# VHH binders against Dermatopontin (DPT): the designs that were tried, part 9

Target 1, 183 residues: Dermatopontin (DPT), of Sus scrofa (Pig) (p45846)
Amino acid sequence: QYGDYGYPYQQYHDYSDDGWVNLNRQGFSYQCPHGQVVVAVRSIFNKKEGSDRQWNYACMPTPQSLGEPSECWWEEINRAGMEWYQTCSNNGLVAGFQSRYFESVLDREWQFYCCRYSKRCPYSCWMTTEYPGHYGEEMDMISYNYDYYMRGATTTFSAVERDRQWKFIMCRMTDYDCEFANV

## First folded at step 27 (VHH)

Design e6 (from d6 with Y56N T95A)
Fold by ESMFold2, fold request of step 28:
Structure e6 (fold): chain B 183 residues (1-183), chain A 123 residues (1-123)
Amino acid sequence: as target 1 above (183 residues)
Amino acid sequence: QLQLVESGGGLVQAGGSLRLSCTASGFTWRMGWFRQGPGKEREFVASISYTGGSTNYADSVKGRFTISRDNAKNTLYLQMNSLKSEDTAVYYCAAEGTFTSELPDSESGYDYWGKGTRVTVSS
């Protein structure tokens, strides 16, 4: 990288104890191990490397009361260059991310990997603050409340900054099967 | 919010072994062990990244202590072998809270701390 002379290796902007799931401009597909869900998201912004981000994720097992996932799938694509809002369909929980980079728009398309837990349903949902707090900053989202699960996100894209801010949608899940009237 | 609970401390003869455990109430990235001996300041012992791909040890414990973690159980371990009397201390489990560029041997890189477990090594 352009700044490596005069700087120790560990001082670079892209330093990480656990590395990153992608190189800049690289597509990637990340899935939690079976029976686990995403509980943390980290990201660093590289303006000079295509105004792109490197990502890392962490997972934890769902509690025994939630049981085993009954179905998992890749949700519909959220296209590059657009603001979007998406939750996992069928009351699924986010268990992964898939993304491709597009040089033409200096942005990424996104998909959630979603897993359904029988007929459990979400409740007490809330949205996080913006990640990053300001465009170009590092992201460090951690779900410290083991009782809350990521259901999806909404994003805002800045054409000027060429970066996305995320708000993650976090919900509790029932420990019983839900009966719903259709809406 | 995040709780860390150590266990496994006790009295051990010099040259012996002991395994410490620390259970976390939720997810954490980097974790570490620190210790405070009688009349001394707390000092770094070992650290481990979330994947286990990055580990660090204080020079005084290298080759004798092994840090490991089981992320599915939210549990951190410290296997202590060839124990010496100078290893007598209260051992603290620590966890990174905020994403930081702090070195893994710095206390300021850890936002969550257990109450400690006492290890006594007798001659």
Scores: ipSAE 0.448, ipTM 0.713, lowest interface PAE 2.2, mean pLDDT 86
Fold by OpenDDE, fold request of step 28:
Structure e6 (fold): chain B 183 residues (1-183), chain A 123 residues (1-123)
Amino acid sequence: as target 1 above (183 residues)
Amino acid sequence: QLQLVESGGGLVQAGGSLRLSCTASGFTWRMGWFRQGPGKEREFVASISYTGGSTNYADSVKGRFTISRDNAKNTLYLQMNSLKSEDTAVYYCAAEGTFTSELPDSESGYDYWGKGTRVTVSS
């Protein structure tokens, strides 16, 4: 179903102690605490375990200037095996992830948990580099610039290596309310 | 890139308590405390994962020291109780910068270091 590839290295991680949100082949649902958004994503790949990944997320509080989240919701599902582009609707920020593994595709479907902060608008958006850098490698994305927020992601999937690369969409947010519901 | 600033050090009598703090300029997955006593090499004290689910302590401080963190404040703490003269050292805050396979008690597992705060325990 897929070829054998040599990956540079594999890291051992303890599921219980290191905060991983899932075991391989298992679904998970992760949500940031109230008023927090995702600022870091780690992942390790396991070829033998269904070419699946374990995931770890970190959240940080949004600045006081954004205020409290006005509403939060789950976005539509991004299907396994498909390449997709998705940003939070209504200028929302990514505040969680939900995922299920599909053996038939050796991939996961994904769903964003999004939170909107009043009527703040995104601007100066850009896409990160690919995570992981190469298929099969560990993924380690950290947003060190807290002026930028994760709005979504675009992903590519390799049917050969049965792995997915991510580019996160990062944006600044206005410190005032805009009239545009979806920028 | 990541700045660490320790505070809370000072002079304390043996048997006393002290609480150290370390403020990070941003997020980090793993944080730890190291110390370097007079004429000694720097040694591991304690470490804590992001969730707090994984903590490690040097044998010399187990039962006396407690490491904790407030992720919302990017702050690491070290509660030191029942202090001994041998606990006298400069205490350094350390943070992981990159995904590593190194053990939590290894200096090589940490990429960012504070300038240290001095703890002196008088007998």
Scores: ipSAE 0.798, ipTM 0.893, lowest interface PAE 0.7, mean pLDDT 92
Fold by OpenDDE, look of step 27:
Structure e6 (fold): chain B 183 residues (1-183), chain A 123 residues (1-123)
Amino acid sequence: as target 1 above (183 residues)
Amino acid sequence: QLQLVESGGGLVQAGGSLRLSCTASGFTWRMGWFRQGPGKEREFVASISYTGGSTNYADSVKGRFTISRDNAKNTLYLQMNSLKSEDTAVYYCAAEGTFTSELPDSESGYDYWGKGTRVTVSS
């Protein structure tokens, strides 16, 4: 049941007191408001509910120096059960997530929503530590340095623990247009 | 790490209204208000989730106070109506720093605190 397909837009629903965007075993689509990017990710793991996670996202406006997003798009799907590395193409920033749960592998596939800001270029990129720190634990990633933006992520999947660890790719963005097509 | 700055405190007559603001230096998931009256322990007033979809109030302020937030401005608000003398206190802004399972009305659920703004209600 794996394949390339588009997810329909889903309105945000608050499934918990903390504003979880999904229930276990259910897909979701989350997008930041226009001109905002993802700055925080929380997640709780439930072994009994298909070894799945509920997710929560937070967005913040990009600084005026970046201007308005030029275009936004959905990136290619990252398949369930597989480890993957992906950054937004065309120097885009992560502005949303889509995900679908697959019972056969007890895992999710993932898709970034990316927004490009003119011809701004990333620099001084770094990769965060693992989130969660250990499989099965709560995940809490917050970008405390607002000069850095989420460009993408890399994840590993444990077939034993049936959980994923994430590392986020964080970059600064130039306040001028550069000639780099895609970093 | 995260700085919170309260404003809007002052002197107000009983039955009056006041609006407090708290500006955060950055993002936080949960925010809340606490207060400490003269000779009293600090007590929970209100809390709000990131989306604003979940709010909590102390029984003593329910129906009179409204907590809200503007995430674009990283600002927390407390609209206080029908103020009473017993509402006299230093009001503190609080923010969650780490993922916690603690109740939103617990001080332990918050890692960052402002310096407070004084609210005095005269009878």
Scores: ipSAE 0.758, ipTM 0.874, lowest interface PAE 0.8, mean pLDDT 91
Fold by OpenDDE, fold request of step 28:
Structure e6 (fold): chain B 183 residues (1-183), chain A 123 residues (1-123)
Amino acid sequence: as target 1 above (183 residues)
Amino acid sequence: QLQLVESGGGLVQAGGSLRLSCTASGFTWRMGWFRQGPGKEREFVASISYTGGSTNYADSVKGRFTISRDNAKNTLYLQMNSLKSEDTAVYYCAAEGTFTSELPDSESGYDYWGKGTRVTVSS
């Protein structure tokens, strides 16, 4: 379900003035500061550089009502070239991303970093529109409703365009502990 | 949908210092300061990216002003040192709303604006 899948800890520098977390064709590991979750994702596509994307992430503190994160972990890897659906286990919230580029498929594998907040439960979940809107375009996803948290994503991959579209799964969280360990 | 509130303006003697703050109601990728002096058009002062890795300054304030931000508090700062009479202006906080190709010193690159805070530098 969750745990350490062998990715070593590595600090990545900003590769651009905009704070991109990676160069094309290179892996990266991004984690929000303690007590923060991902609220925005930005990306630019480069066809000439292996049909790859540079990524940028933004985090915000969770409300005091959620308290401190009780535990954090890396989820299972989503393989390159595959379409996938994944949410954080144990009602966790997305607090980071890890990715590695694969030249053989001109795509990336993906892994969520998740944090659980006590025994809070998700509800009123929905999926965003597709990001990017079209393959090859810039991606700019911002959560403007701060009562909703990113729980995961579903993605599609085009073998023709060699690009991936994302729909993010957004949920509210209870302000009380529930008995359901994994909704 | 994003609100910006400036604070810290006031009267200061030439050569003095002042620190402006701007509190945002939420997240934004890029923030900046603009100012409008008496009888002048609004002009760019400084900008900063989310990570702080990219900062830009107008030539007139370079070396004297420092822009910074605390993302945990959604707050933008402008430390103004060695203030001059020509720095007298209403200072506006600005924030990016959508991904833009506009330059950081362009007003068109910002979608949200504060009401401004007045800075007066006396001789």
Scores: ipSAE 0.799, ipTM 0.894, lowest interface PAE 0.7, mean pLDDT 92
Fold by OpenDDE, fold request of step 28:
Structure e6 (fold): chain B 183 residues (1-183), chain A 123 residues (1-123)
Amino acid sequence: as target 1 above (183 residues)
Amino acid sequence: QLQLVESGGGLVQAGGSLRLSCTASGFTWRMGWFRQGPGKEREFVASISYTGGSTNYADSVKGRFTISRDNAKNTLYLQMNSLKSEDTAVYYCAAEGTFTSELPDSESGYDYWGKGTRVTVSS
């Protein structure tokens, strides 16, 4: 389950006053600090720059009730040009993103960085609305309820608009270990 | 849905220093300080991005005030040095709620506001 796809390490840089983690057409690797998970995602679309997006991420510490992360890993790659559905394996939580841009399809591939917290189990899961609301628009997703954690996402890609929409999978986590397998 | 609570205000002599704090109930991308003196309109003081990589200051406070934030604690700070009588005001913490094209020094770029903390500088 732990995919080593040989992505080069990329140090985080603020490429703009808005703190974007990437320039258009460039790959990036973003990881939350230890013990933190992703709580917000922003993105701006640029049609002239290969119909690509700049991305910004924010992390927050998990509550003490979850304890320290037991392990973290990179999930399998979601290919550019394809619609996909993916959640962190082993009941993990999203703690980062890795992406590469592909000129041939004017799209990006995506990889989740996931962290597991003991044997905590997800429950009361739901999917957010689409981000962005419309292709070409700015994306602004913020988890205002910190009892819910990002476990993954489902995405659609428009070959006409050359843009991707996201629905994030949000779940609560038990404050005790359970014996249930990956849901 | 986001609450901001300022603290650290008080009485200080001219030339003195004071540190303000603002605790947010949750995450925000951009935070800032505004102030309103007696008989004056509210004015921009300073702003800071999530990463801290982008900061802005009003000309009147440049070189004297420093804005910073601790994201792990959801806390915004304003270190005020070399205080002047003109700095006397109620200081408000502000936070961005939605993605905006507004400038960092514009009130319209902020959706959430604290109740303010009073700073009085005596001559």
Scores: ipSAE 0.807, ipTM 0.897, lowest interface PAE 0.7, mean pLDDT 92
Fold by ESMFold2, last read:
Structure e6 (fold): chain B 183 residues (1-183), chain A 123 residues (1-123)
Amino acid sequence: as target 1 above (183 residues)
Amino acid sequence: QLQLVESGGGLVQAGGSLRLSCTASGFTWRMGWFRQGPGKEREFVASISYTGGSTNYADSVKGRFTISRDNAKNTLYLQMNSLKSEDTAVYYCAAEGTFTSELPDSESGYDYWGKGTRVTVSS
């Protein structure tokens, strides 16, 4: 019915380049190197191989003005099968992702690895467009504006497509010690 | 829009060496070098993945050129050794923009291009 012509378009490129952090339905934990934050997210959807996604991430160091991260932690879990909206607590920046697949809901749970930079506060936050643009398509999110940092995400889930769309929450961080009036 | 700026070109004697640099204004996945010699079409030279784990070289430069990158500085390098007169060209830095199935040696796999730096190999 279908010949070699039906091979997924991304398969050859992805295998030849940087690869993926997970196999289909495999749990994974990805952390940026110390002092770095996530700046890019790539993913492909594998319809024939379990209706799940393989992921890859890239990181860049934060500028010297942010200093070193003072604390890093795995944020609270976002349950599989649900739509959710979450940012790193304590003004943290996303520096990694952790995920497990659950066959009971044919979906993944998610956690952010978050790092706090003392005396720096997020502001001018905005939300990206959907990734992927349509369920089943590749994800290709890059933070082109070096001034913005990933703080979290909101997601929607389709039980019909067995896939999840993401909008990433991006914020600037102050380049001075953030201070609040005492009230 | 991502900007790519090459540097390090110049005049060099055959057998000599040069190191080209390319600074990017932001993050990019795959990067590569292409070149266009006098009266020739632009051709692939080398490519490198984001992690550096996948590199490709044109047959004409294998063993003589080395591609590398410093992701912390968004900088791509091309170390060019044992230069030949045939290496005379304008060298272009290129970067993948849109996620693509194109092979690393295909121009259509790169959405961002620098303005080039000239390398002249005498004799």
Scores: ipSAE 0.521, ipTM 0.766, lowest interface PAE 1.9, mean pLDDT 86

Design e6 (from d6 with Y56N T95A)
Fold by ESMFold2, last read:
Structure e6 (fold): chain B 183 residues (1-183), chain A 123 residues (1-123)
Amino acid sequence: as target 1 above (183 residues)
Amino acid sequence: QLQLVESGGGLVQAGGSLRLSCTASGFTWRMGWFRQGPGKEREFVASISYTGGSTNYADSVKGRFTISRDNAKNTLYLQMNSLKSEDTAVYYCAAEGTFTSELPDSESGYDYWGKGTRVTVSS
C-alpha cells in the first residue's frame, strides 16, 4: 500500500486491466504465479511525468519436464545509478521483478525474483539485443521460443538521458539431471 | 513465426450456440476475433488483453458472445450464443505482435492471423 510520497506499492495480478505494474516513479513488486517464469517485458518511458518507466510483465508455465520449483527468492539488490550485470544465483530462472525509484539519481534499484528448478542447469546462453534500441523508446521483449528462459540481465544507465538500456540473458535448461549447483 | 490455428467452426441452427478455439504456438499479448461474411469487409468481433481484465465487443455481438483465454494453454475462446444468420462468416483469430497504441478493435493492431474457421448459421 505504501511507497514513495503516498504512491501505493502495487502488485498486479494477471486479471488487471492493461497489466502495468507501476505508475511513474512508484515502487513495485511483481511475481509470476507459482511454477511460471517471465517470458515477456514491455515498458514505456515518460519524460513529462518524471523521466521514469512503466513496466508490464507476462509469464508462462515452465514445461512439465522441469518439474516444480524447489525454492524461490529475491536476488541481491542492483543499486540505482549504476550499470550492472546479474544472473539469478543457484541456476535460478527469473520469475519476477522488484524496483524502487530514487530521486537523488533519477533512477531505479532492481531485484530479480528467482526460482530454482532442481537438477536442471542452464546452457547455450545468449544475450538479447538492447531494449530499448535507443534511450527513451518503448521496450517490447518477447521470448519467441519456449526453450529459452530468462536468467538475468545486464543494463546501462545514462544520467543525461535518465534512462536505461537492457540486454536480457536467455538460456536453455538441460533435460537431464545436472550436478552443478550454479553455472 | 507465431502460428494461430482456429477450430470449432461448423453448421449450427439459428438460436444455437458454438464455441470457437484458437491455439497459439507461443506467448501472445492481446488477442482478438474478427470475421468476414460473404461479400463483406472483415470486421471486429471481440478482443481480450493478456490478463483478461480488458475485453471489447462489437455492438452486434454484445450480450451474445463471450471472449476468454487460457494463458497456460495459449488458447483463445469465443463462446457464441443466440446465433443469427448474420453471424455467418469466416472467423479469424488475431494476435498483437509489436507493441502498439492502436485501439483493440483495429485490424492494424494485430500482426498475426489464423487461416480462419467457417461458421454457418442456418434457418
Scores: ipSAE 0.550, ipTM 0.780, lowest interface PAE 1.8, mean pLDDT 86
Fold by ESMFold2, last read:
Structure e6 (fold): chain B 183 residues (1-183), chain A 123 residues (1-123)
Amino acid sequence: as target 1 above (183 residues)
Amino acid sequence: QLQLVESGGGLVQAGGSLRLSCTASGFTWRMGWFRQGPGKEREFVASISYTGGSTNYADSVKGRFTISRDNAKNTLYLQMNSLKSEDTAVYYCAAEGTFTSELPDSESGYDYWGKGTRVTVSS
């Protein structure tokens, strides 16, 4: 849309009011405030500006029944150029994302920030539809059901589109002590 | 699916103050207040982004009304000071649903609406 309208000082793009955590091809690290988990993911794809995405996230406090997080950590890296599936280890919930772009692969590596809620176990898990629905489209994932928590994601890569589709793994958490991880 | 419930409306003397609240049943990005006075079309009052970093006000309320939100409580507020008879209206809470480039003062940028709360400003 840069220069498309014959008005050289005018350009248009899709923005949210809250902006983006990164510039195209810029690395970023996003963490929810303490005691909060990710409930929304937004992203736009910039084909002409580096074939990369700008991201934003939103967080909400966990309910009192989950208590305080006992431990938080960055999960193992998911390397650029790979299709992958990952959940937070140790029954953790996703409370952040970080990513770096690699010119050599024209893709990003990813890590989740995960927080464990002591002796709570995930159950009744499901996977969202693909985000975006088609390569290059906007992402607008919102967890409207506060009964479900993001546990991780799976993603597929298109070298032709230089983009990824994501499915987020969403689970309930027990409101009673659970000593073992679900299978 | 998302529910918005306004509260805090009532009768107030001109020059007085009133605080409106709106509780959302879940996460919301941009939120706003609109109002509809007797015999008038609904009009924009104020909006606020999720982070609170972007706020907008109608000219008629600038300096008198303050929008704020408490994301931990899923609650939007409108502090109304120096109330005038022309502020008499039903006030509606609104929330963005669909990712949009619509301006904050456009009704088209909000997919979810509350039932409204009545504010009457007596002379």
Scores: ipSAE 0.542, ipTM 0.767, lowest interface PAE 1.7, mean pLDDT 86
Fold by OpenDDE, last read:
Structure e6 (fold): chain B 183 residues (1-183), chain A 123 residues (1-123)
Amino acid sequence: as target 1 above (183 residues)
Amino acid sequence: QLQLVESGGGLVQAGGSLRLSCTASGFTWRMGWFRQGPGKEREFVASISYTGGSTNYADSVKGRFTISRDNAKNTLYLQMNSLKSEDTAVYYCAAEGTFTSELPDSESGYDYWGKGTRVTVSS
């Protein structure tokens, strides 16, 4: 687990005025407010700007039954140009994203910010469909069921399209502490 | 998929104030208020982005109405001050469902709608 790399955070308003967290080719670090987790991800692709994406995130409070986060940390870095699968360690939930753009591969590295809620355990996990549906398209993932939390993601990278598709790992969390350190 | 429930409507005297609320069953990136007066078409009132950094108002309510939202409660608000008789209408809460390039004052930019709450301003 790594600390904060101090990537820049910038607010950019596009036509929809949604407040993107980055400009193309720029790094960013986004963290949810305390006690909140990521529930939505939007992204737009720009081929002319280094085949890069702008990102937007939304957070929501976890239910009171989960209590306050007991610990938060930055996960291991997922390298640019590579496909990867990662979930928050110690049954953590995704509460932020950090990313840096690499011109040499026209891709980004990624790092999850994770928060653990006591010793709650995930169950009934599933993977979402691919976001975006096709390379180059807009990404719009929203968790409409608050009983499910983002635990991580798996991504594929196209060296031809120079873009990534994401599947998010969504799980329910127990309302009691379990004996498993990292299910 | 997303449910919206308005509240706070009622009878108020001209010059008075009223605060509307809209509770959403889930998250949405953009929310807004529309209204439909007697014998009139539904019209845009105000909109607000997720962060609250972007707000839009109809010219007829600018300076009198304030839109706000509490994301932690999934609740949208409309503070209406200096109410006029022409503000009499059924007020509808609206929410974006999909990523759209539509303008925030366009009905087509919203996918979910409440049943509305009636506001009556008496002279």
Scores: ipSAE 0.799, ipTM 0.892, lowest interface PAE 0.7, mean pLDDT 91
Fold by ESMFold2, fold request of step 28:
Structure e6 (fold): chain B 183 residues (1-183), chain A 123 residues (1-123)
Amino acid sequence: as target 1 above (183 residues)
Amino acid sequence: QLQLVESGGGLVQAGGSLRLSCTASGFTWRMGWFRQGPGKEREFVASISYTGGSTNYADSVKGRFTISRDNAKNTLYLQMNSLKSEDTAVYYCAAEGTFTSELPDSESGYDYWGKGTRVTVSS
């Protein structure tokens, strides 16, 4: 597990109500509180500050029907400069992000913080539209459907725009016990 | 898709108190309360950020009204104390949708609105 994830977080250093978890070029590590998962992602792009982004996240408790998370972990690193596709292993749900910036490629590497909910399996999965919709624009992803949980993402990187578009992978979770992967 | 449902309105004597609630059908960043009195334009009452770290109040309600939220329940509250006849209005719950730089007291910064709950303050 890599990265300069020990950088301090600064809130309200921009004009946003709730601030950003990182400065441009700064590594960061964000985890939802225990028993919560990521439900919203915001980001703003700054071309003149390393063609990088500031990020913010919001979390929501999972329903009682999912129970408590049984284990949580940082997933494998997705390298800077590459397009990638990653879901949380072991039927995990995304409960955080960490990232480090690389000046040499003007891009970031990424890891998901994943939490497994006992004996529940994802199903009815789909992929969001692109975030941002166009390179360089603000990113404003909100999971409005209570029944869908973030499982991961696929991303593309533009060497021309020096920005990354995300499509989040969203799944429902069973309401019955399921101890096997990929139902 | 996001729905906002207010409750808690009613008839109250001047000097009394009411607590309004607003339940959201899903996650919201900033939330706020607006009100529209008879024959008046709708006006800002109070707002609160997702973390609760930023709250704003109209001058007319400062010290009398308290906004709060419970993110685990997607619920926004407005505790209204020391009510005055000029507080008579339909109170609307509002929520930010698209990320924006709009000021928290501007209606244009809120994309989702409830149907309102009526508050009548008698002297």
Scores: ipSAE 0.506, ipTM 0.744, lowest interface PAE 1.9, mean pLDDT 87
Fold by OpenDDE, last read:
Structure e6 (fold): chain B 183 residues (1-183), chain A 123 residues (1-123)
Amino acid sequence: as target 1 above (183 residues)
Amino acid sequence: QLQLVESGGGLVQAGGSLRLSCTASGFTWRMGWFRQGPGKEREFVASISYTGGSTNYADSVKGRFTISRDNAKNTLYLQMNSLKSEDTAVYYCAAEGTFTSELPDSESGYDYWGKGTRVTVSS
């Protein structure tokens, strides 16, 4: 899970004036700096470019109370064309994304990069509203409360609109090691 | 909801340098500096994207001012060199709140503003 899966690695690269991490129809691999997790996601849709999206990510350092990440890994792949629900295993936090575009379905597969912080447990979890609000629209998700961390997401895919909506799973994390390894 | 606090302003002689700082209470995708001189309208100075890959400067400050940011500290900086009397103004920190199609040099592209810090350049 620590290897290169063939996605082009990009970190803080600017493919556009707004710092997008990918071009349409192009795969990408984005990882937060060490000790940081994803706190914001932006995306723009381009119908002419294969009904694909460009993505932009922002990371923030985790608080001192969580300590240093103890382990990071790439999670299982979520297949293109499929609706899916996934959270980081082992109570991990989302610290990056890999994605590959598939022309046959005009969609992307997705893979989370997850980091575990000791044996902290998630609690008070909730799902955000849908991003984007409507298919084809710009996506702008920001975690304004830094006590909440992205644990994963659930997505729906429209075969008609050839676009995907996201709900992010946000949780608080304990400031102590808990008993449960995978909540 | 986002709060911005500027610092670093003061009195400086022409040809001198100052470094302004702006601390944000949270994350923002784009930050910028604006300024308002005596009897003048507020004008764009510089802007910077989250990654730092996109920076913009007003023509009047190009080559003299440098905008930068430390995302880990949620802090925006403006290094001002070769200061001129014309640079005398209250400098405002600005931050983008929502996704916008506005240009980086447009005030309308920014939703949050600091109270400003005064820079006075004497001859």
Scores: ipSAE 0.809, ipTM 0.896, lowest interface PAE 0.7, mean pLDDT 92
Fold by ESMFold2, look of step 27:
Structure e6 (fold): chain B 183 residues (1-183), chain A 123 residues (1-123)
Amino acid sequence: as target 1 above (183 residues)
Amino acid sequence: QLQLVESGGGLVQAGGSLRLSCTASGFTWRMGWFRQGPGKEREFVASISYTGGSTNYADSVKGRFTISRDNAKNTLYLQMNSLKSEDTAVYYCAAEGTFTSELPDSESGYDYWGKGTRVTVSS
């Protein structure tokens, strides 16, 4: 199943502008550099080319108080054609995305790349507004407060619009050793 | 709000070199350098995309200036070589805020600005 994912952005195109990690309907796998987490998500919708999105992501190093990630993994897959809610298990932070397009449902499946920072726990979590604000619009999510980290997302699929709206789950992380379980 | 802090300005002899830095307090997509000489309007110098794959230069600085960025350090650079008296200016770091299709040499494509760093090129 995982062998069906597309190729990394850098392998197949050289954009002269602030480019996209995928072509229309292309699968992709994006990982932040080690020790970094996703802080921005940008996307453009192309109705004429199959009602799909091109994506880009940006990463920043975590502060020294979090230390180095102790473990990273691809989270459980979220199948195309479904609405879903997912956070990184085990108090992980989102450090990447991978996705594949399915013409049979005109939609994508999704996985988060998650990294755990041992002895640090998420707290004060909140959910962003919808991205995009209306189906078909450009998407421009930036974590403006460096104290918040992406933990996951929830998404709503519209078969009529053939697009998704996303809400990202953003949490602070403790700067002290904490209990493992998040409440 | 996003803060941009320039550094590296100073006095330099004509033909010399300087490297300007700009540290951002948070993430930004496209970044650029603009400058304002004495009695002149602020003008575009150079821009760079987040990936570094797209750079643009004003004709007056092509071949002499190099823009770069280190995203891990959230820092933008301008390497200025073969400096001339007409390069004397306050240099401003600028960053794209909201998603825009503005041309990279347009001030309206940049929502955040530093306070500037002064470069003086002596003859």
Scores: ipSAE 0.435, ipTM 0.687, lowest interface PAE 2.2, mean pLDDT 85

